# Miniprotein binders against o13629: the designs that were tried, part 11

Target 1, 363 residues: o13629
Amino acid sequence: MLEAVTNPKSSLATFSKQLNGLLQAKVVVCKSVNPYFNLALENYLYENSTAKHCLLLYTNSPSVIIGRNQNPWVEANVKLCRDNFVNIIRRKSGGGTVFHDFGNLNYSVLMNREEFSHTENASIMIQALRNLGVHARLNQRHDIVLAQSQRKISGSAYKISRNRCYHHGTMLLNSDLEGVREYLRSPSTGILSKGVSSTRSPVSNTKLLKAEFIKQVISCFLLHKSHSTTTKPLSKPRASSKRLYDIEPKSVITLEQNDLLGVPSILKAVNELQSWEWTFGQTPSFKQHLESTELSVSMDISVVHGRLEKVIFSTPNATLEHELSSIPWTGLCYESGFANTFLISGIHSKEAISILKWISDSI

## First folded at step 20 (miniprotein)

Design i01
Fold by ESMFold2, fold request of step 23:
Structure i01 (fold): chain B 363 residues (1-363), chain A 119 residues (1-119)
Amino acid sequence: as target 1 above (363 residues)
Amino acid sequence: SYQETVRKLKEAIREAKESGDPEELARALLQLAFALQRMGDYKQAVRMLQDAIQTARDIGDKEMQAVALAALGLAYERLGDLQRAMDYLEQAIRVAEQTNDEQLIELIKYLLEWVKKYQ
């Protein structure tokens, strides 16, 4: 299967055949850890796959993935992520913020809209877990939790269009759960947002080996979706390594990023997902209110498309209020430390400098 | 708007290069870099700041050199290159100390600590 998708000597006819094979695949395992490529591939399959059901499996390098309508400055510590090379990426589906790293597996089931089910894909994941000795159930929020502790091991979200949808989620295997907590703890206060806020649940790792979990998920998925009649658990598929290829050998494809070089719609999607305008600029408009009793000042900020639209200071010192309002705030990118360049680019009163420092310490 | 400011400053840079006015060139480069940085174009800001630093050095303006180095450090912080950010801010402090501008020294030291706050 790998030779079918990785052979470097492809003609146009061979590439078209490989692409058609991808669009008909029942299972796609992507070896790339590039989150921008992996999310672009998911969207590509969502828009173009012709399979009745397609399972996409992938892992991302450390990334904070925010939902379509979330505010990254509410959901994450953006500077901490930047300082530690943790990506922040807005996905195209709704829902709350999650963390991806090398210790979790991401799954996405792409299907026709009429076949969408909150519970069907969760049941497949739960069966795969059970076959490996992990007892889990679906809770009222559609999270998969450990049966005994009720700690979350998988969350999911969905995207639905006229004809197709996907139901995607994470499975915690051996993720850095302490790091998740730190990257997702926003230092910001006073933000009033129309964006969707996340509800954080206690989480746990399953401690399963990724390769074994992938094998079991594929087996459970293929047997469940094949209309096969079975009266037994899927534990028997583990007895034969040829079972993954015995069931429609061309229906399981393993991909690398280089296999899809030059697909224009994938390149376009990667570029969009990488852009500041997508992740930060598509943030729903929001306001922020900050107060300092020590400096006798308050600051009201409105932010549109990730940029300051209006800044209003309130202080009993009218001269200071005028000085602060003369700073060109409008159009500035909203970001931790956005006042920092003003500290070194102008002549300011001692009081204004103190307030600029306060802004930098507060945002 | 910052976009209009960028356009006007690019014109000023071209004029200063043609007239051979290195003080206006350094000033315009630095102001362009601030505008680009505030708009979020940090990569272009880095390029302008590198030119501003060299021009300020050539004319012996230590205060402008220190400010441009500090701005360069802030730009690298936004680009996620914390090591370069700290290095350029430390350089900015050393240059600012040659000016005896106590406020500038204090502000650049504050910015260095701000950049390091999660280290």
Scores: ipSAE 0.827, ipTM 0.945, lowest interface PAE 0.7, mean pLDDT 86
Fold by ESMFold2, fold request of step 23:
Structure i01 (fold): chain B 363 residues (1-363), chain A 119 residues (1-119)
Amino acid sequence: as target 1 above (363 residues)
Amino acid sequence: SYQETVRKLKEAIREAKESGDPEELARALLQLAFALQRMGDYKQAVRMLQDAIQTARDIGDKEMQAVALAALGLAYERLGDLQRAMDYLEQAIRVAEQTNDEQLIELIKYLLEWVKKYQ
C-alpha cells in the first residue's frame, strides 16, 4: 500500500486560525444537538479558552444528564432510557440530574476562577427573561424561579479548576415536562449510595421562543461584559464554516459539529463521555440490599466502579445458598438484567432459577 | 478472573478448529460469548454468538442453537437494539420448541418478556 501526504499547508493554517478564533470568542452558539459533542466542546473551551468571559449556548437531543458524583441507577430508569433512545450521560460538573430535550436551552459561562459569581450570571439570565416579559428571581438554592408561582425554570451547576471555571445551566422554554418524568423515576430499591442525590423542585416552562431568548441572552451578556455604549445584539445566529474562518476574536460565532471534527482533544473527550467506564464506571461505590419474603432470600451486593465486587445471599436453605454463591458474580457489570445470562448458561436447581428471575425483575 | 477465562476459551477455540471438533468449537464459542457479555463487551459477544449459532446449526444441536440465539438477543438488548433483541429471542423460542427441553423454552419466553417490559 502507498502512503501519500496530500494535505496542503494552507488547510492546516486555516484550521489553526479557526481554532484561535474559537478560543478567543466571547459567544459561541453551537448548532449540534449531539450531547456528547456539546459537553466535549464545553470542556474544551473550559480548558483552552483565553477569553475573559465566554458564553456557550446549545441544545441537546433527549438526554438524562447526571452530575459528576451521582449514581445513574438511583437517578434514572436506565433500561427505559435505553429502550427509548434517551442517552444517559455523566457530566463533569457536580450537582443533580436533569433532563434535556429540544425544548430547552443550555447555557455555559466560562470565566477565570477569581471572577466566578453565579449571582452575576443569574442576573444576566433574569434580565434576558425580563426583556421578554418573564418575571423571575434567584432563590436561596440558586435556582431561577418564576416570581409569581415560584416554579423553577433554570437550575445550574459549576466546575472549578485552579485558574478557570464554568457556570452552566438549563433554561426551560417548551420542554415536555410531564412526558419525561418516567425516565427520571428509578425502579431500583435498596440502594445505599455514597453519591449525590437529586433534590427535585416543581418546574415550569417559560414558553419563550428559543431564537428570541438566544438573542436576548447574547445581548444581555455582551452588554454586561462590555465597556462600550455601542453594543448591538445580533438579529439571528449564523452557521457556516466561512463565518468561523473570518471571525474576529471578540465576535459572536456560530459553529457546527463538522467544524471541529479534526480536533483530537475534542474527539478524545467525545469518546470518553460515550464510554461505559465514564458514565457508569465512575459511579461512587455503593451497596444494595434486596429481599424476597416469598422466596425466603436476601441478596447483598457491593458495587465498585460499576462492577459487582461482593455478593452475599442469605436463605434458610444452605444447599441453595451454596449454589447461588458458586455463580461467578465478582467482576460482572452492574446493570438491569445482569443475571439474565446465568438463566441460560448452566444447570441450576428450580429454586435457583426462581431466585435468578427475581434478581432480574428487581434490578 | 473473566480475563483469564477469555484467554483460556480463545485457546480452546483455536484448538477445536485445528482438531476439527465442531461440538467443542460451538461450546467454547458460546462460553466465550457469555464471558464477554458479563464483562460488558457486547460487540465482541455478538460476533462470537454468530459463529456459535452457525456451528450449532451445522452439528444439529437445537438446544445449543436456541441458547446462542437467546444470548444474542440479550447482547443486542444491551447494545440498545431492542428490535433485534426481540427478533433473536423469538427465533430462539422457535428453535427451542423443536427440543424436549421444556425448561429452556420457559426460560427463553421469560427473557423475551423481560426484554419487552417497557413496550
Scores: ipSAE 0.828, ipTM 0.946, lowest interface PAE 0.7, mean pLDDT 86

## First folded at step 21 (miniprotein)

Design j01
Fold by ESMFold2, look of step 21:
Parts: structure tokens; C-alpha cells; sequence
Structure j01 (fold): chain B 363 residues (1-363), chain A 119 residues (1-119)
């Protein structure tokens, strides 16, 4: 029943039904690969879902996801990512840096704070893996590893507040494990950071088909979270292709980004996650020391909220030191190539030009 | 301080327009664009640089035109538009080659290679 001209009342009623269904859903499978939308959706469900437990499943296009308190210039090659259309996103949960691509599946279990467990969701994932012939276990760091090789196939992080929490993680299905290393290899040296550093482990793929794994995860999740004496039929909980308009409350929903274009809080969260001020400006304050024996110079910088606060040069040439200190460094965004505009914005000595190039090549 | 700097430069732009001093207008536009780029306001910097480029063309100042084109390329690199960044830096090189400044040519060529370093 489609009208030739969209009826505003009909569209509003349909939207309200979709939103109510989403907020009551026990499982949400999102087909969007937009990492900003997917993380915004996770936060939206975290804040607004009324289900006792909600499982969100999604995949992101190539992205470097840094933890809440990490330094992106320590954890990744920011310019390489930007030049290759690899997103860099700060998430709201703690922990270390991960790479997402089309070959991994992300899971997020949203629950009430009193139900938080470090191990419960891992056991659900391990059971789903075992049902598909992959033998895995939880290690002492709470990573899921292959039983034989001990190589990591899933890492996770948590967000905990007063009322709700989520436990989210990755599952390596068929990710490009070799191609990702250079995105996570920072070219920077000399950074003294108060941010959380990543602990990186050898990784492996499970080689499972995504659709097959999704079905098993949904089945294991719904069975495990049920406190009813009646076991739900596995076929019903595994139906991930149900349309949003056909879905009853407290059920499995498959979602596309276009279904939620009209939710202002999601749009606002997407804009925040995309902002420089969030991903880079929320970086814990840090210092960096760089030294060139060839140029007989050292540079010490302090960075606050992703911007240069103070820059100190040390060189035997006092005239050069004064020249470099006269450059307006304060307030400049810390980023690869931050010295580049100074090469063309004023008159500099040959020695200062050499040092500016060295800075651009070093950061 | 940043807002004060931008306000002073906008005032200088208005003054240069009123006095009919296109050389000062182009200089003030370029200074404003550099200030915007330092603070990360690359979209506004692009707009100021487009005006600076046109003003520099109008007065025949090839050195200023090349500098403004190079700055525009750097702004687009920061905005994630690598194709436009390289195109504007290449344009900047061609304009700089019409000047007597071999240093400017070398610096813009260095910036182009820096922008391209992962290509």
C-alpha cells in the first residue's frame, strides 16, 4: 500500500513505528558500512534502547578506530590513512586501537549496568564459533583466540555508565591482516604520551562466512539471554532479513542507514564523531622531542587538545634559534605537515628552511 | 586572540577595498587564509585563497599568485581532496616558473612531493 504522494501523517506514523521497534529490539543487524553512522547508532541504542539486552551487529568500511584516551599520532599513520580513504575515528569506549574492514564483523551488546560481565558475551561468541567448527577460547587478557594457534580473532572494549553499558568487539572473519599493518604503524618518534597505548597481538581470520556467523551469534545470544523455561525456536531468532515494517516489538531487526535519516540525535552524533575536535582534539596532552644531528637542532613541543601549545628549539646558532622561535607555532593543529605553510608564508634563512623541511619530514 | 586576529585581518581587507589598494587587498586576504589554515579552518581558507589568487592575477603579481595557489593546494590536502591538492600545487609551480624566484619554485616542488609521499 504505497500512496502516489507521500502522506505526512502516514510517513510520521511509519517512522514512529520503526523507531519504537528499534528501541525495543533484542537484536539489530545494521547493513550500513558507514563507521560514523554505525558508532552513532551504537551510542543511540546505548542511550535509548528499552530492551534488557540488545545485540548490535555491523561492519565498517576501512577504518582505524582508536580508544577514547589514545593518541592517534602514536597509534596510526594519519596521513597514510587520509590519503587512502581510511577513516580515523575515536570511539567512546576505552582500550586500544583496532582496524575495521569489510572482512570483520563488529558486535555490541548493550545491557543494564548491573548485568555487566567481562566474560558472558565472550562465551556467547565462543559458542557461536564452536557451532561453526572454530575452536576458540578466552585468554587471560579477555581476548578470544584460536585454541590451536593462540592467535587473536576477537578483541573487545567496554563503555560503562550509571544506568547502561555496552561490551563491543571485533570478530576477524576474512580481514586483510597483512595490508593493515602500515596504517597502524606511526611514522612519529619522540612522543611522550599520557594516552593509553595499544597492546598488539598476533591475529588470524576465522575464515567463516559473515552471514553464517551472524545467524549463529543471534541464535546463541537469544538462547543465552533467555530466562524463560521455554526454549525459543532457533529459526525465529535467526531471521535477520525481516523488514523493519514487518517486525514486532522485542524482535530481530535488520536496519539500513536510510531508515533513520530523520533522527536528529543520530545526525548530531555523526557530526560529532566526524569532527576534528573529537577525534584529534580530545587527545590527552602530550609532548614530543625531535633531534637532528645533521642540522644540529632539537625541537620540543607540547600539544594540548591536539594543538601546539609551546615549541622550543635548541641549536648552537642563536640567530637561527630566535628566527625559529618567532614563527607563530602556538594554536597550530598538530598534524603531519603542520610546518608546510611556513615554507611559503614568509622569508626564512636557508638554515630555517632546512629545519622546516625536516619537521615536515619527521611528523 | 584568534577571533581578534581574524577580525583585524577582515578590517584590513575592508580598508584595502575602500582605499582601492589591490596589492594590500591580496596581501591581507593571503594573511587571513594562513591564519585560518593554522587554526584548522580550511573551508574558509579556501574561500579567502580563491579571492587572493584572483586579486594577485588582476595586479600581475606572479609570486603572490603562486604562493596563494600553493596554500590552496595545502588546504585541500588537509580537507582530504588529494587530487585537487596536487592540481593546485602543479598550477602553483607553473606560475612560480614565471617568476625570478628559484627558491619559491623549489619549495613548491617540495610541497608537491610531500603531498604525494604515499602515492
Amino acid sequence: as target 1 above (363 residues)
Amino acid sequence: SYQETVRKLKEAIREAKESGDPEELARALLQLAFALQRMGDYKQAVRMLQDAIQTARDIGDKQMQAVALAALGLAYERLGDLQRAMDYLEQAIRVAEQTNSEQLIELIKYLLEWVKKYQ
Scores: ipSAE 0.794, ipTM 0.931, lowest interface PAE 0.7, mean pLDDT 86
Fold by OpenDDE base, look of step 21:
Structure j01 (fold): chain B 363 residues (1-363), chain A 119 residues (1-119)
Amino acid sequence: as target 1 above (363 residues)
Amino acid sequence: SYQETVRKLKEAIREAKESGDPEELARALLQLAFALQRMGDYKQAVRMLQDAIQTARDIGDKQMQAVALAALGLAYERLGDLQRAMDYLEQAIRVAEQTNSEQLIELIKYLLEWVKKYQ
C-alpha cells in the first residue's frame, strides 16, 4: 500500500521512493479492476519503467478492448456494451478486439525493443500453465491454445517503439464466454471499414485459480529472465529450488489504484482512454450503406473521426429526399440511434419520421 | 458547424437573459442541448436540458417541456443511465399527454421503446 502520506514533504519523498521502486520492479501486480487505470498503468510502465524486463499483471472489470486501428461499431455491439456497463476501450497497441472480465488475467511484458520475442513471452505462460496441469501450445497466429482442443485461451498484441516494446495478452481462466459473444457481435450491417478486422477463434477457459496462475507466472517469469543472462539452453530444470521465497521482495510490487492517483501522466492517460475522441473519434474512416425495400429508401453514410461527414439519401420521392437531405447530419456523432434527436427537435413529414425511426433501428 | 451553432446559441441565451425573454431563453437552451447532444457532449446537454425544462415550466410551455424531458432521457441513455432515461421519457409522455400533439406522444413513446429494446 502506498500510504496516502499526510505530510506533503515526507509524502513527496516517500512517494518518489515508491514510484522509483515501481519503475525498477520486475513484476507489478495491479489489484485495480478499473480497465482505464490498468491500461494507463501499462502505458506508464511502458514509457517510464527502468527495468530491463517488467511483467505487469492485472484483471479488468467487464470491458471490450479494441485495437488501436479498429472500428468499435464493427468489432462490438456498442449499444449493448453501453447498456450493460461494459466499457469499450481503445488500446494503444495493434491487433484485434478482446473481452476482459473478472475471469480473465491480463499480462504485459515490457522490455527493450531488442529483446522483443513473441515466442519467449508465450513460453513463460505455457510453462506456468504446464506447472498447473494445463497443456497449451503457441499456434501459427501466436495465440496460446489448448494442446488437445486447439481452442484459444490467450490472445496477444504488441506495441513496438524505437527503444521499448511490450507484449501483452489475455489469459482465460473462468471468463463468461457466452456473454462475450454478444458483446463482440456487432449488429451493424453494410459497413465498409478501413479498420483492422478481428479474427474470431473458438475460445476456452483454462479453469485455473487466478491466484495460483499469478504465482506460477511470476515464478516462471523471474526464473526465465534470470537465466536468459546465461547462454545455457533450458536443459533439465536443476531442482535448485530457489523457492518463490527467495524472490527479492523489492522485485515484485503489488499496486492498488489509489497508489498512483498522484501521478499526473497516469491521470492524463486515464482521461484520454475515457474520452470519446480517443475511443470513437480515433476510429478509421468508414462508409455504411443501408437499404429499406419497405420504405423504398437507401442511405449512404461516410464517417470520419467517428462523425458523419456525408449522408446521401436515395428515394423515388424527390420531396422526401430533399427533406431528409435538409437535416444537418454533418458532424453528428455516429452512434446507435443518432437520428433520435431529430425525431423530437424538428417537424417532419410522416414519411421522414418513418425513415428516421428506421435509421434509429438500423444503427 | 455544430461548434458555430453552439457559439451562436450561447450568445442567444445571453441575449434572452438580458432581455428577460423566457420563451427565447427556453428555445435557445433546448436548441443548445440538441447541438451538444449531436456533438456527443451529453453532460453539458443534461445541464442545458434541466434549465430548459425549468424555463418551459415557468412559461407554461408543456410541448417544450415534454420535448426537453424526452431529450433529457436520450442524454441519460447516452450516459448509460437507462433508469433515468426511462424515467424522463415516461415523464415526457405524461407531459405530452397534456398537449393535443398526438405526434409528439407517439414519438416519445417510440423513444421509450427504443431505449427499452436493448435491456
Scores: ipSAE 0.700, ipTM 0.902, lowest interface PAE 0.7, mean pLDDT 88
Fold by OpenDDE base, look of step 22:
Structure j01 (fold): chain B 363 residues (1-363), chain A 119 residues (1-119)
Amino acid sequence: as target 1 above (363 residues)
Amino acid sequence: SYQETVRKLKEAIREAKESGDPEELARALLQLAFALQRMGDYKQAVRMLQDAIQTARDIGDKQMQAVALAALGLAYERLGDLQRAMDYLEQAIRVAEQTNSEQLIELIKYLLEWVKKYQ
């Protein structure tokens, strides 16, 4: 019985060949619903894809995706997201906050900078919608809207670097639109943020089946991008009508999370996206003013890197103001109930306890 | 800084283990847990609180045990485990009721209701 010594070189060569296939793919369909993996994969393909055009398609589990320079406490109900196991993820691209769920399809077109178009990739999506009986158009904000109701069905964002760009967007198929409204509505008051604020628009579902929409998107994308490659100035008319049939079956890759767990850069990106320091610590500095007329107290909070830098109290009781100011606020994570640790770890006056309770209820 | 506090408390925990002082050990573990919670390191806080609860039981310090249980409940709330949060806060109340600290009982009851409000 010759034990086939699985030559570690053969596994590496097979993995390398698979990875090269991924990097050359015109279409990548990710089956993973892990939002951290999918965003890591999107970034990986953005950085490493050698394809002239690569279409990535994926769906996330329930997740609030905030822009690179956004404040999660302004853009979302952070507490409600946490309590309902809705992920909050900071993407590496700019733009507004979006909600993803199983009823939403994410698309990303990765390309060279020279091939960037604000309208081209949207036209592919609009054609795919049209082929399924959904009449949509691009609006002035580059959102895809339903032609009749003008309701947003797809949001878009762009990243342009020196050599590469991508257009990524959402497509609302059968998303929980009420959950979208609840998770994207911050209860926070009195926040003055340096972050980029999202513009909200009325949304609707297309009510399309995901599998059928994916097929149409792939078809429209491959057709459209096959025609754009022929615009080299034909000096001599060689009538090589490359038939639609020469789409090499290797141009469309379907992958799962396990297929890429061996890629160190993806693992590093997943870990970064999961970190508090990335998600919340990368929040632009903000201030918050809170006031309780009942308790005759106001509080001014400065937050830097998602942590309290300064807390200032104002109250007519100087002793109470001193007591509250003596609490070691600096360095606390800004989150709902951050004051609760002081309720149990310190000795406080009744008035200070009431204010600590108010703080825990107000943030 | 919180980092320097954590360093000093880790040293105090080492010294308390070397000297065989369980009271100082329990205190240092609890204070380290609070520092870790304040830093957002709830996973390490849970470990320190578990050790603090055990040490407080071993020395019969019911007040420290109740505080540590309540703090453990809060750490689980931050981790998104609301069921464990409530369970440990309820345990903290039961232990605190064996003390003469009405204020402590009231505070833990408030924390339990605060956790319940968001279920």
Scores: ipSAE 0.543, ipTM 0.843, lowest interface PAE 1.1, mean pLDDT 88

Design j01
Fold by ESMFold2, fold request of step 23:
Structure j01 (fold): chain B 363 residues (1-363), chain A 119 residues (1-119)
Amino acid sequence: as target 1 above (363 residues)
Amino acid sequence: SYQETVRKLKEAIREAKESGDPEELARALLQLAFALQRMGDYKQAVRMLQDAIQTARDIGDKQMQAVALAALGLAYERLGDLQRAMDYLEQAIRVAEQTNSEQLIELIKYLLEWVKKYQ
């Protein structure tokens, strides 16, 4: 696929054949660490792959990945992430928030809807773990946990359409489990959201080498799907027995981001995933209540599409209540520090200034 | 509404440029930048603030210059450029110290500490 990326005009026919090969691949290993590209690629394969089963493997640079219907201000410390160049990205599937870094492997199994099974894909991962000396099992929440400690090493989620679905998850290999908790500890209080946060399970690393785990996952996946396509049972290896490479010897593709620069639908998906409107603006509507006993004030906020819709102050000081209500809150982007521009954009009483600082310190 | 506010301020900017009224130009640029910033258009806000800062400097309005610099710092914080955010807020403090406004100095120092809270 290199010629299409580096010289697209002279390689157009070759690029088309390589793209068709991608859409028929049983395994895609993506070397990009760009989470926006990787999630866009997953969705592209979900919509366009013709393989009966396709395994996508990738790793993301440090990123907070929130579920389709989650609230990022409940799930993460957004300012801390921004200050440290940690991505925040809303994925297309449901479920809870996870952190990705270079120490985990992400897997996605794309398949026809009628073949979806919570346990089948987990069994492939568990066998790969077992082959490398890690004993794990699937729990009631469909997490993969270590057998002895019951600590979670893999969580998963899925997306289903009329014809296709994917079941994707993370495998903790050597992630920074301690450092990641700071990014997932929201400083926000008083948010009333329909998407309640589950208590997160204790996690652990498997301490497996990523390259060895990738090889084992690919082998287990291809072997499992080979047995599914065989019409007669295999009793033992023989000279005439089918082998992994005999059933689809060119079906494993290694891919880099530059290989797909010429695919407009992927570029469009990357742009959407990068947009504020997707990650923050698609947040389900929520309310927040903040109270300061010291300042004798409370603030009630309603947020729609990530923007303030209504702000109500309650204080025994009617003049102060009127002053605060005259600030143009409606339409303001909800974000840590959203009151900061008002501190310098108008003339306010000392009491209003104190309340504006309190808002900035509280959100 | 946002669209009406932006439309009115863009008209004021055009009129101030045509009439050669730099005080109205600086004021309208700053107000447009605040409106853009509040609606999340930080990239356009940065462009308007750069013009507002220069216009305020040209007319010698130190208070407006300090406010515009502070707003620019806040815009860069939202864009994830913490180094520029701190740099512009520090510049804003230096300019505000020339105004004798104790309150403005204190507010901009508060904003600098807020921007740095996870430093």
Scores: ipSAE 0.799, ipTM 0.934, lowest interface PAE 0.7, mean pLDDT 86
Fold by ESMFold2, fold request of step 23:
Structure j01 (fold): chain B 363 residues (1-363), chain A 119 residues (1-119)
Amino acid sequence: as target 1 above (363 residues)
Amino acid sequence: SYQETVRKLKEAIREAKESGDPEELARALLQLAFALQRMGDYKQAVRMLQDAIQTARDIGDKQMQAVALAALGLAYERLGDLQRAMDYLEQAIRVAEQTNSEQLIELIKYLLEWVKKYQ
């Protein structure tokens, strides 16, 4: 989590000039690795860009990105992520959970709603891959997979509103594929969720150099969009042209994070995305059932806006049931270890202590 | 509600400072910190716990000092500062060993292992 840094030496005129250039750009390459800034920038361009099509390219530091309607405690090991400085962030688009790290490139195509196409962005990416010797295709789930192994190298999601949309995805170049499995393996059991769950596919790296892939994606994007308004789509992509890229260099902007920290709407979006209330509190309501045969107890939990709403214990020991129910569960933040402070506050029976430890070990 | 608990404890802290009652001040700070942690306000909880620890030291209450140190460790774990979490829990154990409460020592050792479970 980076604090916003403003440049006190920037004049308002210089700031306005940078912003006007950004809003007219056809391609934005962002050098920031801050996922909160990068997703806020995506939404800012989605709302404010004047270009007919805008391609945003960025990389995030290690992050679990969950979809708008997903449950983070189903999709990820939240404590493991926190212990290893892996961000968990809810995006504004739908779809499933994805892991980002320094070994992938994220891409987003922003456009008017009526121009949305599930396959258009994919065809641009597939051509860029082909130009670099990687043979890939779009599968039935709209993932990009290697042609031979069928392993996923890119997934995507979208956000569509009344007037604008974006279609964004992740291209695996040299990502830590072991980390994906561990961070996305939730330790939670018994959760009954109304949120969207992920279906995960085997993944692979393309092993492409990021700089080379960026060049090809930009070239293919600019060439593709130059043909989209005048003729039928090309049946076979033309070879990329250095001349086309060379004559449109002003349409390609490279950003650093500090360039835009003074934009109030971006700062507000960063603050929202960083908030617990957005990532965890916007989780669809869910229930959880936990049971211990050894302790002869069960626990039913209802969670609303990421907080315990109701907790019901069932045990044959009525005195113990009363003791556990007297703990002020309602309003607690749902989290790994939410019972831990009760262990060191107040006086509890030996049996209640055992159950509190069991809760802490189970969630 | 926890919001009502926080409001009442902030009043108790103000009253304890006005009356010069450090035992009540330490107790109210610690209770406020627990309420804040349970609501998910870990940054405020850390600030209250730092004050609670110092007040408990000033009055010589080793048991309260150990509990406040352990709570501080748990708050830092939630903030993602695992090194500080472990350091404060280890401090809490050392202070708890200066008490006659074997149960408190065992519970703080359990919390230290829980905090470390993915290391």
Scores: ipSAE 0.821, ipTM 0.946, lowest interface PAE 0.7, mean pLDDT 86
Fold by OpenDDE base, fold request of step 23:
Structure j01 (fold): chain B 363 residues (1-363), chain A 119 residues (1-119)
Amino acid sequence: as target 1 above (363 residues)
Amino acid sequence: SYQETVRKLKEAIREAKESGDPEELARALLQLAFALQRMGDYKQAVRMLQDAIQTARDIGDKQMQAVALAALGLAYERLGDLQRAMDYLEQAIRVAEQTNSEQLIELIKYLLEWVKKYQ
């Protein structure tokens, strides 16, 4: 029970002080499993954090996270995701598509551009794994892999701007690796996309407890970044057990979704990330060719901003080709069953109905 | 464009309300709902379809009622509410069975199976 702060002026001052504490934090642990909130928080810290280095840690509910320049219909089974309440989210970073669930931990290191090192951040994660008996290494693709099996346990991406950057990644603890394969397998055929394609790699779980791994990551991060500030070559580090107790309590913040509902920029970012225009409308232009030998029909689709721009039919029946071409395809959202409203909104030939059903079954 | 179609249909809805023509009102609401669905505005489409279903019921047009119920099922499928999608498609079949349109019944049955196929 957060006490009802009765005075509205004291609530604003307390909120401002909490927000300033968040912006100065070296570590932020988000307890929300809302993927839109967590990605909005990452963007907020990217833009507003005053810390030299900020580590964000969070977990998402089941979600397919696509890269900034990826095609969701190439990278995932969009329909299967929707039908199983798996979120599809376009992130602001580049790279490939990843699946998040309750068995995955996300990390993000936010820093000034001059401090950008993907190798340092990976070394912190590898050290945290080592402290828990998991032997891992960085590979040539900058993925963290198990040393023995070479299976991927962490994928990463980054965003670099003029003054700020972040390096973020996954850590597979106890994720559903079978369910992941189904959501990340597009059923779509004949797509010619300008989008960035994902490279798939064999994955494994670390089988670590999330709470233990979080503690190790925080410890390794704080130790590593505390040594970076001391320019003097400290003589041989005596194994001074600098107790975990000398972590200034203000350096690590735990937050919930409700703590930031009053921040307009976070709400705006959540709304952007949830929007169809961001998720699907930001898809790079693509074409798709479909053919049915049984129906003696071919269909060429061009898609721009996730909407049909042009549809071309080819059939041996000129009357049927004209009927299909008379349908107002331009401006429809590209999505499985986009033809379904035409089945019930007009009178069509039997041949046109068969083709409309074929379209609804093929996309 | 769909934007221009939506503009014209909103004018037609206004005119139908001013003239007191419930048949033209039902038709214009249904056509607006289809345009909104095709544009990806499923939330507005649901509102227009609810009004279309009620108006079609009030005038006794069972065929229009069945089509509007089926379209409401499709709008809920797009919103991720598969239970409501199936419930409205099943209701659309039951209303369509009270009409002489075998083709409409078959089309709505196809849409119901299409929604079920991925459950």
Scores: ipSAE 0.657, ipTM 0.915, lowest interface PAE 0.8, mean pLDDT 89

